# Ledger of designs, part 11: VH-VL binders against q9p7v3

Target 1, 220 residues: q9p7v3
Amino acid sequence: MNKSIFIQLQDQIDKEHSIREKLTAEVDLLDEKLRVLQLLLANCEQNLENQEEILEALEIIKSKTRGLAELASNFPYYKYNGVWDRSIQKVVYLYLLASWTGRLDKSLRPTYSLLSLSEVGQILQVPVFPEESTFHLSIEQYLHAVLSLCSELARQSVNSVISGNYHIPFEALNTIQKVHSSFQVLSLKNDSLRRHFDGLKYDLKRSEDVVYDLRIHKLV
Below, E stands for the ipSAE of ESMFold2; O stands for the ipSAE of OpenDDE; V2 stands for 0.75 times the mean of E and O plus 0.25 times the DockQ between their complexes.

## First folded at step 1 (VH-VL)

Design R6 (framework fv_regdanvimab)
Fold by ESMFold2-Fast, scan of step 1:
Structure R6 (fold): chain C 220 residues (1-220), chain A 122 residues (1-122), chain B 110 residues (1-110)
Amino acid sequence: as target 1 above (220 residues)
Amino acid sequence: QITLKESGPTLVKPTQTLTLTCSFSGFSLSTSGVGVGWIRQPPGKALEWLALIDWDDDKYHTTSLKTRLTISKDTSKNQVVLTMTNMDPVDTATYYCARVEYSGYDLYFDYWGQGTTVTVSS
Amino acid sequence: ELVLTQPPSVSAAPGQKVTISCSGSSSNIGNNYVSWYQQLPGTAPKLLIYDNNKRPSGIPDRFSGSKSGTSATLGITGLQTGDEADYYCGTWDSSLSAGVFGGGTELTVL
């Protein structure tokens, strides 16, 4: 019955394709809003005029992420997580950045620290550590986001000095040093994550150079 | 006055191992924030990044050739050595070594050697 | 497979302006700074731009760089016959933990 078997296989292929297309459409909508928020957060010294737009973008991203989670929860996580993995890493990263820089709420109070994976999950109202096959924020997504944050903080340290803000480089260095030390105790079983972590030394070096230059010129 | 110069065989037979040495002056690989990398360019083709070694002996290799490439340094001799196994005619190229300055996000080559041409043929 | 995409060629007359684009992704240009290199025929590449828009000592201000999102641009004003060369963009790719170059752009001054 070769014909019958091939018809069943084609049905399965069509179902999986349909699921991927539906998930991809939701991811595309999320990615549009992620691009907007990233541009708004590009400078830690952005004035209050941007704050209302940032809050709106964060709210939309939270809503879109929950919508994606609801849709994805109907399907096997490990079969389809490749469709949203990079976008969810970006969601986590931008929330970490917004929290660190004081843009997460109306208080405008920088945390200069990392939200934990559990804290991000609570803010987004998305599970962490759930049953194997349901949508959740993964440890790998969080770790990639933390590494992306370090890269952005090192970049913003250079820009903040140009703007006359000598405080940001010290907070960035403190954060990057903490991340670097924490990662060194982890046994990374993921090649992509290991490669991303290998790049952290460049962020650390850049951050150190900014702080060293400020100390030499006695600006701090 | 920073200078780099590549040296090694100009002709290699298929399946042999290529060993190239980069000899430099005007800086030290014991200085924080510097590295030396290798780049190749086949005749009439684009630059291809190969490998990098830095002051802390951290090593990076292009994914496509990682199993064939080894990079090492001798800080006391001001030398960086690149080894590539199982040479093939498609590996025929001009090989450059260049100094890397780390700015944290920009890995850029500020000084280049003149290049050494390696031909792989029987 | 090229990670950074450049136009294969560009041409203009002496005294004109030209721009060369370099397109990547979030793991390279989107997350890291961009450098540009000039390669005159038969010579080793030379650094033109680093940190997106900075010039090394000795590079004239006719050469400029910029970056927006996942793309970078090299600008050359007041074109001279001596600018005829291959131009390469370069950056670090965080996902590959490796440096990457664009495919190169051949500039012809007619």
Scores: ipSAE 0.000, ipTM 0.446, lowest interface PAE 15.6, mean pLDDT 85

Design R7 (framework fv_regdanvimab)
Fold by ESMFold2-Fast, scan of step 1:
Structure R7 (fold): chain C 220 residues (1-220), chain A 123 residues (1-123), chain B 110 residues (1-110)
Amino acid sequence: as target 1 above (220 residues)
Amino acid sequence: QITLKESGPTLVKPTQTLTLTCSFSGFSLSTSGVGVGWIRQPPGKALEWLALIDWDDDKYHTTSLKTRLTISKDTSKNQVVLTMTNMDPVDTATYYCARTDYGDYLGYGMDVWGQGTTVTVSS
Amino acid sequence: ELVLTQPPSVSAAPGQKVTISCSGSSSNIGNNYVSWYQQLPGTAPKLLIYDNNKRPSGIPDRFSGSKSGTSATLGITGLQTGDEADYYCGTWDSSLSAGVFGGGTELTVL
């Protein structure tokens, strides 16, 4: 009956839609750069031939992530975080992969090691564990990124053997085993994260099989 | 809800080929991480792992019987078939098919088993 | 040609506890997860333990598993007459690219 209430609701809907459109546009620009970096990292083994291009892509992604963070800081985090959640997971994942493969400054972490959530936050200049509800990297984003890393490491283990690199499968197995052990102490109450974690057991098994094939043939 | 059932001949003559079919319901062999294996048990003896086929069509066989064993799947029919050549009286056993999932059972733990089918090899 | 070694038999009275060992090598138990199976007379095996120490839904907490190095142990507390069965350990052997089972342990509840 009272149309003024509905007019206020429509105004709020329109404002929220406008905010989502602005955030989505910024996310789309970030996603474009993420696709470029993912291809660069997927097509390299432990060599530095594409190093300059990878470092440029990482810097662009850092810049775009900060731009998104600045825009998003003007709006309620928990209302709009769904717009960037998957893209920020991918940002974290690609930084983890770049670090693990030795593409980042080795002073942060040695090759074949895992960046912590706090370290990723420092690199991206984005808060972690904030006391106030601002744009930040979430625990769930980091855990999804770690699981994505393990899947990629299992894939690269198979490919590295095909190309004659027998060291990577051992490092990958070591990393996947440590991640698996660490997840065992967590109580995962997020259905998406639990389903993603179920895939880790598959990655662990494939990585184990690669290493033992190498042992049988005395290549390691 | 998940069920597996073995079918095939109950009597086989020496030198013949055994073909066993595992028909299942409640899951798909197109699901990542899922596999179906075959295990046998001679009367009064231990379980013996025979073969496994997984969602990627990767096939595994016990070393001692590898040249005699073939495993295949028909994902559309929800069936896995085991073939064993040159049957001998020592191959008399109950044959089981069972489901595994890498996501749940990292050591290829077999979580749901068929009831088993008894195969006797005699002249 | 037994790859995993179990004691052939164990026995205890109702209410007591038993442990069943399973010994292997680095290529199987040492580097892979262990499962345990219960086989009641005349029935198919049933999964009791997976991933070394986890229970499927419906398995009582009096069944437990553990693994140390190349050996695994199944523990059963509060023994009941219905536990009288054969128990098998199983795992993957990476050097064989095949699953392996232990020789089985016959549990008698006296």
Scores: ipSAE 0.000, ipTM 0.434, lowest interface PAE 16.1, mean pLDDT 84

Design R8 (framework fv_regdanvimab; at its last look DockQ between E and O 0.03; V2 from the best seeds 0.00; counts 0 for: pae E 20.1 > 2, placed apart)
Fold by ESMFold2-Fast, scan of step 1:
Structure R8 (fold): chain C 220 residues (1-220), chain A 124 residues (1-124), chain B 110 residues (1-110)
Amino acid sequence: as target 1 above (220 residues)
Amino acid sequence: QITLKESGPTLVKPTQTLTLTCSFSGFSLSTSGVGVGWIRQPPGKALEWLALIDWDDDKYHTTSLKTRLTISKDTSKNQVVLTMTNMDPVDTATYYCARSLYYYGSGSYDFDYWGQGTTVTVSS
Amino acid sequence: ELVLTQPPSVSAAPGQKVTISCSGSSSNIGNNYVSWYQQLPGTAPKLLIYDNNKRPSGIPDRFSGSKSGTSATLGITGLQTGDEADYYCGTWDSSLSAGVFGGGTELTVL
């Protein structure tokens, strides 16, 4: 149709499509590196044999995240943040996991500790709590990442027992219990986050069962 | 380097049990987000998903063959074993094992590395 | 009965663009990520696309994926004779607690 009413709308649609394509291309590059790092971090007991690869992957992910942030800063945040939201949740999650397992520079945080949102922002050199609506790490992204960490720690606890490492399950349970208690005091207004949080009770139960089984078998 | 290879009998008689072993290297089934699945393909037909076992020892089977299939892993040997009971000529196919990755937030699995496949013929 | 439906065949000339559709339901494509696989004659399948639209290393950018609602699409631009193969979509079905593949599409390069 050749109606003038739609000419401006078509132009705006084309412009937004072009922006989404550019952002999607950058996100795809980031996601490729996230897939690699996820595999490297999936065993809390891994020897330092792959430590160099992990540190390299972390630096690449940091670089790609900052590149995405720079590109995204040219466009309205709330209009396009859906393009990268899932991937940035994954970035935060993997940095939390790398820190918790002691794979980051140990001068930053001790092993088995949880990075705060502000600490993740400092490491990635991405804003947190900005006054202007610019590219930033959101509270929701951080909370999703923390819940993802708990699921991963619960799963790795089972594997660590099979490998004869009885320390990891205790540290995992401690972390999951603290997260669970902290979430109970939050007033969650996001339905996705609420459903993710509802899953945490299963991770907590799995972690408890691993630790209690170790205790009754007198392995600890 | 990631490799997977299927092994087992190439000829099976009707009513017998088939046991196939997937031997892999370059990754571990202790690694969170990693699984190994079995897929088959009858001559000239489509890929059929059969079963999957993941890092957490969760086991999944296609509904139509669930009572005939078992899947198990030996993490220390880097092996996954598929057993299929009561073989029939219709089960003649190339059987593949493949590495599966669970991407957080998806609930889905993809197969990024595949074995070469082993052809199993069911005949008297 | 197939849970995911694909056209059985598609054909085009070298240099052209083709699209291959994959249709499912809310329990599979609607709620889960889609992968695409290429199978050259006599070979094992190869992962082309994962997470709806992402390419593994080594896959050229003329291959693309997309998903809308309960359907997914594989796009191939700049068609080459070496692309002549069977193409399969795959995903997880939450109601079946199992993986599912489409029936496959035979791409012929004329």
Scores: ipSAE 0.000, ipTM 0.435, lowest interface PAE 10.8, mean pLDDT 84
Fold by ESMFold2, look of step 2:
Structure R8 (fold): chain C 220 residues (1-220), chain A 124 residues (1-124), chain B 110 residues (1-110)
Amino acid sequence: as target 1 above (220 residues)
Amino acid sequence: QITLKESGPTLVKPTQTLTLTCSFSGFSLSTSGVGVGWIRQPPGKALEWLALIDWDDDKYHTTSLKTRLTISKDTSKNQVVLTMTNMDPVDTATYYCARSLYYYGSGSYDFDYWGQGTTVTVSS
Amino acid sequence: ELVLTQPPSVSAAPGQKVTISCSGSSSNIGNNYVSWYQQLPGTAPKLLIYDNNKRPSGIPDRFSGSKSGTSATLGITGLQTGDEADYYCGTWDSSLSAGVFGGGTELTVL
C-alpha cells in the first residue's frame, strides 16, 4: 500500500484544522463586539445619550468584518464560509437595525426602512454578488437579517408604547407588512430561510395587536 | 433655504377670533418627521408652546387653550393656519411659527427654524 | 405653573463658565430629547442645542448640553457679552401630548 498518500491526507486534515482555528478566533472576537452593539441597540429609544458608544461599536464591527474578509480571502470561500456565516448575518442585522432606528450616523433620524444588500455592502466595504468564490455578503445572510429585524421591531413596538412614543408601532407594522408581502413572492427552497419566514406571522400579529390597542384607546 | 413667515391681523378686539397663517418655503409637510408649530410670547414673559401639526396630520394643542385653538395645514400651499377663538387682552403676545423635526426614537419635536414673529394686540 | 423648571437668572464674568439647569419629569426630560434655545433681545429664539447634546451648524463648541435622569443642563464656557440673552429648555411631554418650555433663564455677563 502507498503510505505517503495517507501522510498527505493527514497533513491536509491538519492544515484545514489550523485554518478553521484561525478563522474561528477572528469570528469569536467579532462576536464579542456584536453582543455589545446588540445590547446598545435593544434599548436605544430609551437612551439617546449612548449614540457615541453605538457609533464606536459600529466602526469596530466594520473594521473587524473587513479584517475577517481579508483573512478569509486567503482560503476557498465555500469550504470555510460556515465559520462566519451566522456572525455575518448578525452584522447585517445590526446595521439594518441601526439604520431603521436612526443610529447609523449622528443625525439620529430614523429611516424606518430597509437598507438594501448593496447598500450594506457599500457601508461595510465588503463585496456583494462576486464573480468568483471570494468573501462576500450573501443573499441568504441578508434575508435572515431582514427577518431578524422584524422580530426586533415587534419587540421594540411594545416598549415604545410604554415610553409614550406612539408613532413607532405604526412604522414597525408598516415595515413588517412590507417584508411579509415581499417574502411571499420569493421561492424559498432553503429550509432554514423558509422556517425563519414561517415565524414572521407571529411578529406581524404582535405588531398588529399593538397598533390595534393604540387605535382603540385613541392614543394616535 | 428654509424660511417661515407669520401673517395676520396685528390688532384684535376682545371676544374676536384670531387667524394666523404661517407661510413657509424650503421644506414640505409631506416629509416624514416634519411639522410646524406655534409658540407665543407675551411682552416680557416666557415662551409658551401652543400647537403643532405634523406630516401625518396629527395635531397637538397645549392643554390650557385646547378648546380655543384649531390648527390646520394646506400642504400644497406650504401653509399652516392657527385659529384662536374668544381673544382676551391676556393673549396679547408675539406669535411665532417654527418648523419642527420629530425624532421617532424619543418623540421630541425640536424647533430648528423660526419665523420672525408677528405681534398681536388684543384691545378694545 | 411650569412643567420644566429653570433658574430665573444666572450671571458670571466674561471668560467664565456657567451652567443652566432644567428640571422636569419622566414624562418629558426623562424619555424625550431636550433642546435649548437662545433668545437675544428683540429677536426670535434660535435653536442652540438639539438632541440633548448636539449643536446645529454655526454654534460654537463652548455651548454644550447634557441630560441625566429627569434633569438637563446647558453649559456655556468662555462667556462673552454677546451671550447675554434668555435661554429656554424645551422638550415633549408624553403625558400632555404637547411640547413644553421652561420659564427661561436670563444670563447676565458681568
Scores: ipSAE 0.000, ipTM 0.423, lowest interface PAE 20.1, mean pLDDT 85
Fold by OpenDDE, look of step 2:
Structure R8 (fold): chain C 220 residues (1-220), chain A 124 residues (1-124), chain B 110 residues (1-110)
Amino acid sequence: as target 1 above (220 residues)
Amino acid sequence: QITLKESGPTLVKPTQTLTLTCSFSGFSLSTSGVGVGWIRQPPGKALEWLALIDWDDDKYHTTSLKTRLTISKDTSKNQVVLTMTNMDPVDTATYYCARSLYYYGSGSYDFDYWGQGTTVTVSS
Amino acid sequence: ELVLTQPPSVSAAPGQKVTISCSGSSSNIGNNYVSWYQQLPGTAPKLLIYDNNKRPSGIPDRFSGSKSGTSATLGITGLQTGDEADYYCGTWDSSLSAGVFGGGTELTVL
């Protein structure tokens, strides 16, 4: 048995490990910033006091994401995407949430709109639908992010009622309904996405219940 | 919760200077994209844009009254002050202060939250 | 004095649709976003439409805005008695670096 075969294998293992470590380090830095932004966006209510912090956090996340993209572009996407998939999903989610709540830009007004994958790519300056197997925002990441957004909107709709903002539940319901309808026409092949989509039914019901309660109490 | 409230004299004599204060809460003029403006409305007449001050301390005035109007802010107190000199009976109106948001791209402003207004009568 | 041009009054029956026009120039409506304000009798104006066609929180979808060229239009469908008010268009004039309002339109519900 040629000992050289195993030496070569070990070298390859070491190389792959080194790459994963480098990528993980970048992802860890990104995750830290994502936690900050998540806390800042925890409420759909307009808070002008922290708007500058939100904008700063968004820019930092953009920068970190682009840095990761640059590093990752040197390696096969599908070999290493497991290192960053969840984090990038969260990046997309937070940008969707920021946009939906009107905190993405200087308007400081809720838009209640859903950014497309292409728009998110443009904002982050990260490729979507690449021809080559390089770093990109994937459809799966985007779809997961949209579902996460719906869950968060359902959660925040309840909180908004407590805060006296009775419009948010309606907008949330509207968005969740549209997402639900859209996903029904998609042929989802990913088991994770299917499971996550099943959770959307619950979010929809929650949102409906909030709106119905508001109507019953004649608050709207 | 965003609120604005106008305060000042409700009666002014001709040729005197009117000083109105807008006290606000729920937002800060230190925040980028935020401004506070003044609008008045004579009885039974249309809204008239008067002046605006933004987070960068940029000031804008209506051309017709530019020489008579001064707008200033105290960010620490969440107050904006409007002064109008040489008051005349024609200046009798309800005066509103309102929060303004800046639209990047076009460089425009609008008013999304308004005070209840204060009625100022100019009479001898 | 710079003003945007609105019809002085419009009227319609409950449930009907009404439109209010706002005409300006290239330096104001042509280059900037238009807002609409509703002023109920004896109250302060309320933002109704911003960015030409966007509704603030709490504004029903019966209210719509559009812009074309140097003109803007407010649409109200399913007219209700509670819609009886004065409506003002407003925008920014880039040449003057100042805000401008329309002359206002009185909406009467018949």
Scores: ipSAE 0.000, ipTM 0.495, lowest interface PAE 14.6, mean pLDDT 90
ESMFold2 (binder alone), look of step 2: mean pLDDT 92; pTM 0.952

Design R9 (framework fv_regdanvimab)
Fold by ESMFold2-Fast, scan of step 1:
Formats: structure tokens, C-alpha cells, sequence
Structure R9 (fold): chain C 220 residues (1-220), chain A 119 residues (1-119), chain B 110 residues (1-110)
């Protein structure tokens, strides 16, 4: 290696580290707000008093996601997307969960259904196609978020029975079954996504068991 | 469409300071690996690189003229400014600005501005 | 002093092939990427080749670049009258910590 190559490589390494540090700082701030929203949504059917905090957290997350998108648009997407990939998956997941459970707006009406990738993009005001910008919501991020939603819905099904809500398990099962059927048709080319999907069978069984137990005890 | 255009005085007296402005559009100097460089060409002679400034405000100057050259950027105006002190008739040349990438190639180039140094 | 050496002129007839050489040392061409620029009379230079042998969008495949040791070569096939121009090689020199250009080659199509 010559001296010019060494100096150029060190300069490039320093610049890349500076970019990653700047992006990581923005991601850390986003992650803090994501943790707050996740806690607020953990038992939302039982705690309607936190609705104003949820709406505030959703707005802050939307704003910080847009800020991250603006910063990230200055850099090569595929070189740096690993810095924010997990956090954006969680943004999508929490918006899906808020919509499903009825906490996305003041109506407090659950949708019991999935927002599409395009709908999430519209809500967050972020592109969903690679050709539109350097920063976008990917199909893989959306699919991971949907699978995370199914795991949370299976968990909430168990908890809803304890609180005397026998409707939630049926809606959760219906959603998980539809997701499972849809994934069966897809040819997954991503190892992490396929691994995540392999876990869906346990969420489906858990949800089925809850509904089965309710039927046996004639609670539904 | 990416464009760069040089502006500044066409006539400079010996010992004076030359200030040239490169105004550009269609790209951001905040993009990794992107910079703006200055190259000059005396009449009938070869291209001579002078200086460049990159996305993170790193500055590079040709060794022979380093003490005379200052390069800066104004991000709000999409401009890069080159200042050259103590002008001499041998500094008569067409001055170009161009977008540069981190492997050291220039594309596109501005149209150039001719600077004549005479009394 | 001229750090990169090019022939001052080359000439060929329409349809022929011409090659333009650029000779340097280990501190420049020997260990760094080479670029080539075309300057038509009265105009600004235009990038023809970057990273030794790559073409920007819009540059015809009849223009090619190569590098061997401390020398680089620009090749032009199917020569056209519109190719009459000055051609410059460029690279980084780690001893000078500077971008260096060759002296230029005037191509005449006769």
C-alpha cells in the first residue's frame, strides 16, 4: 500500500465513521421515543387515560422519522440503511399496532386490520419505493413489522381474557390467520425475514389455543 | 440538471487579490464523496488543479500555490469561493470550477471565466 | 515540471484507431486511479473516463481506458472529425498531495 492510498483510506474511514455517528445519534433519539410509545400501547384496551400521551408520542415519532429521512437522504441508502433498519421496522410496527387497537386517532375505534405499506407511507409522509428517494420504507421492513404485530396480538389475546375481553382473541386470530395465509404465497428471498416468518406458526398456535379454551368453557 | 458557473472580475491588477465564485445547482455539497474543485488553464497551456473543498469541509490546495489560496463554501447559497492573493501576469488564465468525487475525477465542469492580470 | 507525460500531438484519419499515452511514476499513476478529459476548441473539458477504465453515461464505447504499471492509455476507435480536441489524463500524486494533469495531447483528424 502506498502513502496516498493510506491517507485516502483513513480520510474515507473517518468520513464514514462521522456519518454513521451522526445517523446513530438521530436513531438513538428515535429509539427513546419508540420505547415510550411501545410501553403506552402495551395494554391500551385497558388504559384509555393515556390516549393523549399516545397521540403525542405518535406525532413525535412521525416528526423524528421524517428528520431521519431528511438526514439519510444525503448519503448512499444501501451503505447506511443498516443504521436505521431496525428502528424503522419498529416505527411501522407501532403504527400498525396503534391502528389495529384504535389508538391512532381520537376516535378510539379499533380497525382490527392491517394498514398497507402504502398507507403507512402516506401517514408518515415517507416514500415506499426505491426509485422515489434515497430513503424509503422497504417491503422487508413492512413484512417484519407485520410479523411483530402478530406476536404482540397473540400476547394481548392472553391478557385480554384475564381482563374479561373475549372479543380481542377472535380478532387477533383472524388477523394472524390472514397474515399466515398471505406469507404462504410469498417466495421469501431474505434469510432474516424467513426466520421471522418461521416464528409466526407459534403465534398462530398460541392464538388458536386461546380461542379454543374460550370455546370449551363456553365463554364465546 | 447539474450546472456550475464561475463569476468574478475579468481584469485584475498585479499584487491584487482575486475572488472567484462558483454557483451550482442540481447537487448538494452535503452528499458524501462530493466536492467542488478549481482548475485553471493559461492560454495555450495545460490544465492546472488549484484547490477543492468536499462535503465535510475538508480543503485541499496545490503545494506551489498553497500560501496564496483560500477555498470556502456557503451551503445556504450553493456557492464555493476561491481567493488567490498577490496576483501576477503569469496567473492570467481561464478558471474553471467542477464537481469532484472522492476518487478525484471532475464532472461536470463550468464554462470557465477568463481572468487577465495586467496593469 | 511536468509530472505526467503525454505526447504533444497525435493524428489519424477518419475511421482509424488512435491511442494516447500518459506516463507517470509510482507516486501517481502506479498507485492511483486515472481519469481522462476531452476539451473541444473553445470549450470546457468533459470527463471521458474515470477509475482507469469506466465511462460516464453518454460517453460512447469507442472511448476506452487502461492502465499498466506507471502508464495509462486512452483508446479511441472509429475516429470522427468531431473528436478533434485536446485530451488530458489526470490522477492523484501522493508525494505532492495534489491532483496532477498531463500536458495534454492535441488530436488532429486528417
Amino acid sequence: as target 1 above (220 residues)
Amino acid sequence: QITLKESGPTLVKPTQTLTLTCSFSGFSLSTYGVGVGWIRQPPGKALEWLALIDWDDDKYHTTSLKTRLTISKDTSKNQVVLTMTNMDPVDTATYYCARVYDSGWFDPWGQGTTVTVSS
Amino acid sequence: ELVLTQPPSVSAAPGQKVTISCSGSSSNIGNNYVSWYQQLPGTAPKLLIYDNNKRPSGIPDRFSGSKSGTSATLGITGLQTGDEADYYCGTWDYSLSAVVFGGGTELTVL
Scores: ipSAE 0.000, ipTM 0.397, lowest interface PAE 20.3, mean pLDDT 84

Design T1 (framework fv_tezepelumab)
Fold by ESMFold2-Fast, scan of step 1:
Structure T1 (fold): chain C 220 residues (1-220), chain A 118 residues (1-118), chain B 108 residues (1-108)
Amino acid sequence: as target 1 above (220 residues)
Amino acid sequence: QMQLVESGGGVVQPGRSLRLSCAASGFTFSSYGMHWVRQAPGKGLEWVAVIWYDGSNKHYADSVKGRFTITRDNSKNTLNLQMNSLRAEDTAVYYCARGYDSYAFDIWGQGTMVTVSS
Amino acid sequence: SYVLTQPPSVSVAPGQTARITCGGNNIGSKSVHWYQQKPGQAPVLVVYDDSDRPSWIPERFSGSNSGNTATLTISRGEAGDEADYYCQVWDSSSDHVVFGGGTKLTVL
């Protein structure tokens, strides 16, 4: 009865496909809100008009991330984590960006610094450094998010000069320099992360050039 | 803390009906398939029914098909089993259980006793 | 209808390894789960998906599944392991959950 064996294999394929579809549906809903938040955070000015929208988007993303974590905890983490890995990297990145720019709460007070992996976990109410195979924020997701933050800060430095904000380029450079120094002491084992890190030198150069130009013109 | 609490068990005469309920807490109820499993006194575990996370699909053991109906209310985090045309052979402790990957049952209620006797 | 066969009882001396089998036609193509049930208590999942263990279950519990036989292995048996043990599968061809008849483990 080799037909019975193939029927059982088809059943397992169908089961795994169904699980991936459920997870993908939750990820798609999360991705919609991530796109909204990313557009709102592209404005480097302290715009009170969009702050309530940012707070709402942050709360929805937090809620959807927790929902994804609860659903995903029913299934083997390492078998299915590829379904949500990039989206969770983006969740971490946007929370880092919101914190750095002062958009995490109603105070509008920029931190100009990095939330730690543990701090992001506390805010999102999801675990870090799990025992066994529970849904968690990984070190690799956090490091990718930090590198994405540096690229965005370098970009916003250029835009902030256009808008007459000369403090942001200085803080961005400070952050990127600290990240660059920290990554140099890490022994990276992940090819994707190493390639992402290779891009950091260009973000650093871009940020340095902005600050250098401002100092030559005596604007900082 | 993830928890399931059954209620509604009791003593009923053959041919009558009984409704069991299961209250879920500590997890997102709407994300999981739910099952009823029973155990006759001094006997082994016997699966009764399953309902998918969204209520769209249901399956029943042959011994209860046509007599029992499994339902859920995701807004109230409750699972129900409507038991009609009860027989002496339905006498058992009834457990509700959460379906986890490949239909393993990782969370179980404490069980509720159903006795069908004249 | 699909059937799982377990021995009614298994005995193990303290510190010895107990092995409880679960026989089923082509069971190696299915995911097997194992439950421990102590008198008056609800079952507790001890092994799932053939060989995975919940975080609250000791490393002494392990599982395997191939061909027509799945096995639950309990190393370094202790008095607290005395219980009934049940294997379980989802039979996708019939859309039914199937339990084995149960095995009573005695630690002498």
Scores: ipSAE 0.000, ipTM 0.397, lowest interface PAE 21.0, mean pLDDT 84

Design T10 (framework fv_tezepelumab)
Fold by ESMFold2-Fast, scan of step 1:
Structure T10 (fold): chain C 220 residues (1-220), chain A 119 residues (1-119), chain B 108 residues (1-108)
Amino acid sequence: as target 1 above (220 residues)
Amino acid sequence: QMQLVESGGGVVQPGRSLRLSCAASGFTFSDYGMHWVRQAPGKGLEWVAVIWYDGSNKHYADSVKGRFTITRDNSKNTLNLQMNSLRAEDTAVYYCARDLYGDYYFDYWGQGTMVTVSS
Amino acid sequence: SYVLTQPPSVSVAPGQTARITCGGNNIGSYSVHWYQQKPGQAPVLVVYDDSDRPSWIPERFSGSNSGNTATLTISRGEAGDEADYYCQVWDSSSDHYVFGGGTKLTVL
């Protein structure tokens, strides 16, 4: 009977839909650039001439992530974070991969180590451990990204042997072993994260097998 | 546009072999784990096998372990399932499906290919 | 092996909310994914990681997962929602992918 109440409800539905569409549009633009960077990094071992393209892609991703953060900060974090959560996990992952492989800057010097959550936040100029529930990089996003890195390092270990680079498999194994040991002391309260962590055993085994094969053939 | 196209299905006698193929296009095939999932006529979905994105790891359902072999060729964007010692119980539509490593769900599926094992 | 239990069928009137359950021992500790399959067609992912939804799937589809029961919720049901729905988890102990038996949704 009271049409004004239903009009208010419809306005709220329309507003939330509009917000979600606006956030999704920004995420789609970010995802496009994430796909570009992922392709560039997948081929980076044999293609040093693509470094300028990688640096450009990293800067664009940083800019778009900051733009998304600015837009998202106008809305309740926990109501809308599902719209960007997966994409931000990928942003963190690709920055971790670029750092590990030496593609994060002009030096082309691999770190063979993990950027911390705080370091990623500083690079992207996005908050971590906020006092308010505003847009931030979450612990869960970082941990998913670390696990994704381990899967990619295990994959690249096989390819690096084919390319005659016998150093990468040892650094990958070292990284994966450290991640595995560190995760075992964590109390994981997220099902997706626990599931992802269980997959780490396969990356560890794969990485171990590559190193074992190198030692058997006396290439190390 | 992403596509997964299965082929190789048909009618086969019990105890014989059949090879299924899945051609992928429109995405970076080597970034994805690939699965075979089957569905017997009028029945539910049953997971069959997985192969990791680089081919380094494989797992099989207990019902097919030792009889089926999953392989992939990332240079050709193809997934294969070699099915040996076929049984009447293997009669099903076979789908190829992809997952992104660490996600463990199937975000895109092919249209399926029918395998009929006559008894 | 881990087992997921779904009701064989669920009926909903047009415009009403359908709820399809997926039962499993301590399923709240797993990530549950949901697929829609129409006759003669391949399955389509409709909900993943308990409650996330692909961008091309209508907001009417949502999910939850706690304790021993995961639920797929389809609000404002319409004839086009008639399909078989399957829940799925990854069982880390066996490294197997487990599907529920499926639920046929009828909109009448």
Scores: ipSAE 0.000, ipTM 0.430, lowest interface PAE 15.9, mean pLDDT 85

